# Ledger of designs, part 3: VH-VL binders against Acetyl-coenzyme A thioesterase (ACOT12)

Target 1, 210 residues: Acetyl-coenzyme A thioesterase (ACOT12), of Homo sapiens (Human) (q8wyk0r340to549)
Amino acid sequence: CIHWDISKQASLSDSNVEALKKLAAKRGWEVTSTVEKIKIYTLEEHDVLSVWVEKHVGSPAHLAYRLLSDFTKRPLWDPHFVSCEVIDWVSEDDQLYHITCPILNDDKPKDLVVLVSRRKPLKDGNTYTVAVKSVILPSVPPSPQYIRSEIICAGFLIHAIDSNSCIVSYFNHMSASILPYFAGNLGGWSKSIEETAASCIQFLENPPDD

## First folded at step 27 (VH-VL)

Design z1
Fold by ESMFold2, look of step 28:
Structure z1 (fold): chain C 210 residues (1-210), chain A 121 residues (1-121), chain B 109 residues (1-109)
Amino acid sequence: as target 1 above (210 residues)
Amino acid sequence: EVQLVESGAEVKKPGSSVKVSCKASGYTFSRYDISWVRQAPGQGLEWMGSIIPMFDIANYAQKFQGRVTITADESTSTAYMELSSLRSEDTAVYYCARDTRESGYDAFDIWGQGTTVTVSS
Amino acid sequence: QSALTQPASVSGSLGQSVTISCTGSSSNIGAGYDVHWYQQHPGKAPNLMIYGSNRPSGVSNRFSGSKSGNTASLTISGLQAEDEADYYCQSYDSSDTYVFGGGTKLTVL
């Protein structure tokens, strides 16, 4: 896990975005599910498992970017998130969040401290970026109430198709410690991912009034 | 018909730059990657870099890092390769080639006709 | 130098078989990445002949590819005059780059 350091803000922001881009550019992604509007890929490397969820969304890309980069709205569609609170508005393109997650398997609930870094397309480009990575922040230390957890590399690449539609690609680089469980429960995991993706599409196509 | 059509031959002076275009047709441009491969006279194929138009991600061979820029314009279905600080050893035929990453392939299944770039004083 | 090693030339008689080797390292072929083969006639763009162990539509079944360890092979059976060309192998490297072999000139006797 990377330590947050305001003096290194620009390099940490760029590193966050670059990690997501490197994950997306990898070769060997295999399709594990194709359902209406949703395509799920996995990439198995000997000590990690990664997922790529491609969603076709009937919403302008700039709107999807605004909604997905605002993690205070994440709990409205993603059941893995109970709350997301801004710790610091670092810049226009970087924010620190504290995230809490639901209880699973009778464990204490988990929490996260993350850097969210976002990028609009280059002048001639059509792709928006929202990158997410856990950081260590001394002002928000682990609490007895939660198990401090980690997002290694995750995020969204949002590609405009036309003025009213986009393709939203979600990526998540997971730890090798879950590979044995994932291999034995692939079908159940795939359906949970499909349901979360469908919820995301519905949220982006029918955003809340506020 | 799926094809890649490159811009015409170029003659350049050392120290200048060249920008070669690659117009794609017959397929959905954003669903495939484009690579640039060059071949100096009497020599083999050399991969220079690629772009993933869906994600606006470019990768470059280490040898060309800092001298090559690869871009894509989806509105015209065109990829571009710009090579700067040209030297005489950059004289070569420059190919664009399509890579179908969606199928898990890493192969170049469609090639442009090649663009000859000559660097001389 | 090329990341993948091919013989500079091979030759075979009309109607016979020839095999062209392509040797890489643990960061490319040895990491499990597929090997692809291209044919190039003089003055022409390369053509994909084999991707992994598969043939593109329209490529003769006289062409086949295989891989074991760090080495891949292209086998051409029933050699014909038009098979005389340069052949390149290509793979992916764990440095997120594509790599080519140096090329093999096939002469049909």
Scores: ipSAE 0.703, ipTM 0.839, lowest interface PAE 1.1, mean pLDDT 88
Fold by OpenDDE, look of step 28:
Structure z1 (fold): chain C 210 residues (1-210), chain A 121 residues (1-121), chain B 109 residues (1-109)
Amino acid sequence: as target 1 above (210 residues)
Amino acid sequence: EVQLVESGAEVKKPGSSVKVSCKASGYTFSRYDISWVRQAPGQGLEWMGSIIPMFDIANYAQKFQGRVTITADESTSTAYMELSSLRSEDTAVYYCARDTRESGYDAFDIWGQGTTVTVSS
Amino acid sequence: QSALTQPASVSGSLGQSVTISCTGSSSNIGAGYDVHWYQQHPGKAPNLMIYGSNRPSGVSNRFSGSKSGNTASLTISGLQAEDEADYYCQSYDSSDTYVFGGGTKLTVL
């Protein structure tokens, strides 16, 4: 986990974006599930399991980008998020968030401190990027009320198909610590991912009022 | 019919650049990655790099890093490979090849006909 | 020099079986990446013959692939004259690069 340093904000944010691109560019992805407009890929490495969720969305790419890059809206469609609060607006395209999660099998809920870095496509490009990773922020230390969790590398790549539709790809580089939870229950895990993806699609195609 | 059609043969001087095109047809261009593989006379196959058209992400072999640029134009279903600072050792047949992650295999199932690039003084 | 090692040449008589080996390392074949095989006739582009354990449509069932440890093998049964060609194995490396074998020239006697 990276210690946040505002003096290195640019390099840390760029590294966040590049890490997601590198993950997306990996080879060896295997199809785990195909349902309607949702396709799930998995990549199993030595001590890491990564997931790739591809969603066909009937919404403009720029709108999806705006909605997905605002993590305060994440609890509206993702049941794994209870709250997302902005800690700091580092720049127009870089934000720090404090995230809380629902109580699962633990007696305490999990929380996260993450850097979200978003990028619009370059000239003549069609792909938007929303990169996410955990950072250590001294002003938000771990609390006895929460189990501090970490995101190694995650985010969204949003590819415009036409003016009114796009492909939203979610990536997550899972930590080794969570692998036992998925071992032997890939079906249930996939079902949960499918439901979340469906909720995401519905959210993007029927955005709430500002 | 699914096919990749490459541009014509090139004769270049050392230090110059060459740009080879690869036009895809018969399938959804954005759903497949395009790799470039070259073969020097009497030698084996050598991977140079690839591009993911959907995300516009290119990856290169370390040997060619900084000297090769791979791009894709979805509007024309065409991939490009530009190699700069050409040397005599770059004389080879350059192939574009289709790969897909959708099927979970990193194999090249469709190949272009190859473009001969000759570098000589 | 190639990341994957193949014999330079193999030969077999008509109707017999031949096997071409492809030896990698713990960073590619041994890391669990699939191995694929290509056939190349002189002056032609390579043709995919085997991907993982699968055979593309149109490819003879005389061609089969296997993998164990750091080594993959291509077996050609019922050898025919048209099988005379160069054969290349291909995989992926943990360094995020595609890798090829040096190629094997198959001569049909």
Scores: ipSAE 0.325, ipTM 0.759, lowest interface PAE 2.1, mean pLDDT 92

## First folded at step 29 (VH-VL)

Design o2 (from n3 with light chain D34Y)
Fold by OpenDDE, look of step 29:
Structure o2 (fold): chain C 210 residues (1-210), chain A 121 residues (1-121), chain B 109 residues (1-109)
Amino acid sequence: as target 1 above (210 residues)
Amino acid sequence: EVQLVESGAEVKKPGSSVKVSCKASGYTFSRYEISWVRQAPGQGLEWMGSIIPMFDIANYAQKFQGRVTITADESTSTAYMELSSLRSEDTAVYYCARDTRESGYDAFDIWGQGTTVTVSS
Amino acid sequence: QSALTQPASVSGSLGQSVTISCTGSSSNIGAGYYVHWYQQHPGKAPNLMIYGSNRPSGVSNRFSGSKSGNTASLTISGLQAEDEADYYCQSYDSSDTYVFGGGTKLTVL
C-alpha cells in the first residue's frame, strides 16, 4: 500500500491510472462466464486472482463515467459498500474516499481508504478511465471499529460504442485473501459478481435524480 | 472477409520519421489488439508494440520505447505505427497483426501484407 | 538474439515427419504460457498454423503442436513440397511482452 503524499499527488494519481491500464493489458485472460449483457474473465497468477467484468450498457459513456467516478453513489448499486465519503478533493479528477463495508463473516466491518483517479479520453479517443487503489492516509488511521482492507488495483474502463451506449469494463487485482469479500466462498463468487454487475447496469441505465 | 490492409512502401532518409497505416475490415475493430511486427531482410520476426482500441492502451517493446508511437482511429478502423529517428537498421518489412485476446491464447491469426520501409542516405 | 531458441534449419524427405523445437525459459514457455507457430513462405506474411495445441480452420492436420517444460515442438507429418518454408514459434513473457523464436528454415528433400 502506498503512503499518500500531497507533494507527490500528481505522480501518485498518474501511477494509479497506469496501474489499471497495465492490468487491463495483461495477457492470459480467460472467459469464466457469459450471461446476457455480462461477461466475466479471470486471470490466475502466482498468488493473485484478477477479475475482468464486461458490461454492455445502454447509456452514454460520458454519463457512465460521471456516475461511476462518483464513489458517493456506489452504495446505491454495490451491496459491498455501505458508505463512501469524500475525505479530500485532491484535484478535479482525483479524490480520496473513506469506504465502509457490511459485516460478512468477520466480527467487524471492513473499511478502506482509496484514491480514485478519473480521466477523460485523450484527444478524439472513446475510452474513459476510473482508477482505484488503497492509500495510507495519516489523517485516517486504522480504527478498532473496522478491519482495514486494501484494494491493490481496480477500476473501470468505459468505452463508447455510440452516442447512447457503452461497454463498461471493471477490473480488480485481488489477492486470494480477499476473494471471500465478494461471496464468502469461491462457489458463490461468480454469481455474486454477476448480480453486482446487473445492479450496476440497472443503475447506469436508470440513474437516480440528483 | 476479415483482413488487414497496410499502406504502401516507404523510402526515408536517416533521422526522419515514417508512419504506416493498417486498415481493418470484416470484424469489430475495437475488440481486438493490433500488434506491429517487423522483419529485417533475411532476419526473423520482431515485436514492436501493440494497441488495444477498446481500452485505448498502447504498449511498446523496450527496444523501441520513446521512438515508436502506435495509435488507432476507430472511426476508420485503422491502426498506425510511427517510427522516428530512423536508422539504416530500421530497413525492414513492417507487419500489422490481429491478436486473439478474446480467445485467451494471444496468437496472431490475421496479418497485413506488410509494408517495406527502406532507410537510406 | 531471440528470447526463444529454434534450430536454424531442418530437413526431411517427402512423406516423412519432421519436428522443430522451440526452447524458452521459466519466464515464458516454462511459465505455462501458450506457444504458437507460424509458417512463412518467401515474400509473404506469416500464417498461423498452430495456436496452443489447436489448428485454425483450413490448416492441414499434418501439423501438430506440443510442449513440455521450457520447450515447445512443431511436428509436420507426411511432408509435402509446399511445406518448405520458414517456421516461427511465438509466446509472451512474464511482462506480457510478445516473444518470437529466431525461425527455422525447413527444406524438403
Scores: ipSAE 0.917, ipTM 0.949, lowest interface PAE 0.5, mean pLDDT 94
Fold by OpenDDE, last read:
Structure o2 (fold): chain C 210 residues (1-210), chain A 121 residues (1-121), chain B 109 residues (1-109)
Amino acid sequence: as target 1 above (210 residues)
Amino acid sequence: EVQLVESGAEVKKPGSSVKVSCKASGYTFSRYEISWVRQAPGQGLEWMGSIIPMFDIANYAQKFQGRVTITADESTSTAYMELSSLRSEDTAVYYCARDTRESGYDAFDIWGQGTTVTVSS
Amino acid sequence: QSALTQPASVSGSLGQSVTISCTGSSSNIGAGYYVHWYQQHPGKAPNLMIYGSNRPSGVSNRFSGSKSGNTASLTISGLQAEDEADYYCQSYDSSDTYVFGGGTKLTVL
């Protein structure tokens, strides 16, 4: 986990984005499941499992980008999130969040401190980026009420298909701290991912009123 | 028919830049990675870099890092390779090639016809 | 220097069989990445002949690919005059780069 340094916030934020791009560009992704508008890929490396969830969404890419980059809204569609509060607005496109999770197999719920870095496509580009990684923030130390968890590398790549549709690709470099949130065997794990993906699609296609 | 069509031959001075285009047709452009591979006269194939249009992610060989820029325009299904600070050693035929990355093999199944770039004083 | 090593040249008589080797390392061929083979005639773009152990549609069954350890091999059986060309092996490296062999000139006698 990376120590947050405000003096290096630009570098750390860019590294966050680059890490997600590197993950997405990896070789060896294998299709695990295909259900309607959802495709799940997995990549198994040495003691690391990564997941790629591709979602076909009937919503403009820019809207999906706005909604997914606001992590305060994530509890509305992702059951693995109980709360998500902004700790600091580092910049217009970089935010620190404190996340709490539901109690699963552990005695205490997990929490996370994450950096979310979003980027719009370059000129004439069609892909938005929302990168996520855990950071160590001295002002938010671990608490006895929670088990501090870690996201190594995760995020969304949102590719515009046309003016009213996009492909939302979610990536996660699955660490041991995240794996417990997927209950059951491989079938249950895949089903859980599918359900979360379906919920995400529904949220993006039917966003709540502001 | 699936094909890649590259731009015409270029003659450049040392220190200048060249931008080669590669127009794709016959398939979903965004779902396939495009690589650029060059070949100097009488020499072998050398990978320069690639772009994944769907993710807008470009990767470069370390040798060309900072001197090459690879982009993609989905509206025209065209990939571009720009090489700056040209030297005589950059004289070569430059190929674009489609990578079947989603197949899991990462082979180049479709190639452009090549663009000859000559760098001379 | 090419990341993959090929012999500079090989030769064979009409109707004979030849094998071209491609030696890599633990970071590419030895890491489990697939090896592919391309044929290139003078003044032409490379053509994919073998991807892994498979042949693309339209490629003669005289061409076959195999690998063991850090070495891959292209075998061409029943050599014909049109087989005279340059052949390149290609793989991927753990450094997230594509790698090519130096190429092998095949002469048909």
Scores: ipSAE 0.896, ipTM 0.943, lowest interface PAE 0.5, mean pLDDT 94
Fold by ESMFold2, look of step 30:
Structure o2 (fold): chain C 210 residues (1-210), chain A 121 residues (1-121), chain B 109 residues (1-109)
Amino acid sequence: as target 1 above (210 residues)
Amino acid sequence: EVQLVESGAEVKKPGSSVKVSCKASGYTFSRYEISWVRQAPGQGLEWMGSIIPMFDIANYAQKFQGRVTITADESTSTAYMELSSLRSEDTAVYYCARDTRESGYDAFDIWGQGTTVTVSS
Amino acid sequence: QSALTQPASVSGSLGQSVTISCTGSSSNIGAGYYVHWYQQHPGKAPNLMIYGSNRPSGVSNRFSGSKSGNTASLTISGLQAEDEADYYCQSYDSSDTYVFGGGTKLTVL
């Protein structure tokens, strides 16, 4: 896990985005499910499993970017997130969040401290980026209420199709400590992913007032 | 029916740059990775880099890092490769090739016809 | 030097079989990455013949590929005059790059 350091903010932000891009560009992604506008890929690497969930969304890409980059809205559609609170707004493109997750067949739920880094498309480009990575922040140390957990690399790549629709690709390189929360139980994780993706589509197509 | 069509042959001076185009047809351009592979006269195949248009992600072989730029224009279904600071050793045929990355095999199943670039003083 | 090693040439008579080898290392073929094979006739672009152990549509079942350890093999049975070409193996390397063999010239006698 990387230490947050204000003096290196730009470097840490770029590293966060580059990690997501490297994950998306990996070889060996295999389609494991295709259900109406949702396609799920997996990538098996030694002792870890990564997922790529592709969603076809009837919403402009810039709207999806705005909604998905605001993690305070994540609990509205993702049942694996109980709360997402801003620790520091840092800049227009970088925010620090404290995230809590529901309990999963144990006595203590998990929490996370993450850097969310976002990018609009390059000049004349069609792809938005929202990258998420855990950081160590001394002002928010682990507490006895939660098991401090780690997101190695996760996020969204949002591709504009036309002015009213986009493809939203979610990626997650799952660590052993967070795997049950993001994928559900092993026996039902594919079904849970499909349901979460459907909820995401509905949220993006019917956003709350802003 | 599925095709990659490259731009025409070019003759360049050392120190200049070249930009080769690769127009795709017969498939969904944004979903497939496009790689650039070159072949010097009498030599083998050499991978230069690639782009995934849907994600706007380009990757480059270390040898070409800093000299090659690979881009895509989805509105015209065209990929581009620009190689700068040309030397005589860059004389080669430049191919674009489609990669089916999501299949897990990542083979080059469709190739352009090749673009001859000659660098001479 | 190419990352994958192939013999510079092989030859065989009409109707016979030939095998072309492709040897890599623990960072590519030995890491479990698939090996693909391309045929290239003079003046033409490469053509995919084998991907992993599979054949694309339209490729004769005379062509087959296999892999063991750090070595892959392309076998061409029932040689025909049209099989005379250059053959390249290709794989992926843990350095996140595609790698090619140096090529093998097949001569049909």
Scores: ipSAE 0.642, ipTM 0.832, lowest interface PAE 1.4, mean pLDDT 88
Fold by ESMFold2, fold request of step 31:
Structure o2 (fold): chain C 210 residues (1-210), chain A 121 residues (1-121), chain B 109 residues (1-109)
Amino acid sequence: as target 1 above (210 residues)
Amino acid sequence: EVQLVESGAEVKKPGSSVKVSCKASGYTFSRYEISWVRQAPGQGLEWMGSIIPMFDIANYAQKFQGRVTITADESTSTAYMELSSLRSEDTAVYYCARDTRESGYDAFDIWGQGTTVTVSS
Amino acid sequence: QSALTQPASVSGSLGQSVTISCTGSSSNIGAGYYVHWYQQHPGKAPNLMIYGSNRPSGVSNRFSGSKSGNTASLTISGLQAEDEADYYCQSYDSSDTYVFGGGTKLTVL
């Protein structure tokens, strides 16, 4: 896990984005589900399971980018997030968030401290980037209320198709500690992913009035 | 009918640049990775780099880092490879090739016809 | 030197079988990455013959591929004159690059 250091924010931001791009460019992604507007891929690498969820969205890419890069709106569509609060507006393109997750199996709920880094397309490009990874932030240490957890690499690549539609690709590099459970319950897990993706599409196509 | 059609042969001077085009047809251009592979006279195949158009991500072999730029234009379904600071050793046939990244094999299943680039004084 | 090692040449008689080897390391073939095989006739682009252990549509069942440890093999049975060509193996390396073998010239006697 990377320690946050404000004097190195530009390099940490670039590293966050680069990690997401490396994940997306990996070899061996296999389609495991195709339903309507949603395609799910998995990548199994000995120790880890990674997921790529592709969503066709009837919304302009720049709007999807704005909505998905604002993690304070994440709980409106993603049931895995209870709260997402800004710790620091580091720059226009980088924010630190504290995230809390639902209680599972009566265990202490999990929390996260993450860097969210965003990028608009290059001048002639069609792809927006929203990258997220956990950082260690001394001002927000682990607390007894939560189990401090880690996002290794996750985020969105948003590809403009035309002025009114885009493809939203969500990536998540999950740790090896969950692989045995997921391997045994892929059917139920896949359906949960499909439902979350459908909720995301609906949110992006019917955004709230700010 | 899936095809990759490359631009015509080029003769270049040392120190200049060359930009080879690869026009795709018969499939959804954005969904497949395009790689560039070269072959010097009497030599084997050498991977140079690739682009994934849907994500706008290019990757390069370490040997060519800093000299090669690979781009894609989705509006014309065309990939480009530009090699700068040309040397006589860059004389080769340059191929573009498509791979099937979604199948998990990532093999080069369709190849362009090749573009001969000759670097001489 | 190539990351994948192939013999420079192999020969076989019409109607017989020949095997071309491709040896890598723990960072490529030994890491479990697939091996693919390409045929190249003089003056032509390479043509995919085997991907992993599979044949593309239209490739004769005389061609087969296998892999064990750090080594992959292409076997061509029932050799025909048109099989005379250069053959390349290809895999992926943990350095995030595609790697090719140096090529094998097959001569059909």
Scores: ipSAE 0.594, ipTM 0.820, lowest interface PAE 1.8, mean pLDDT 88

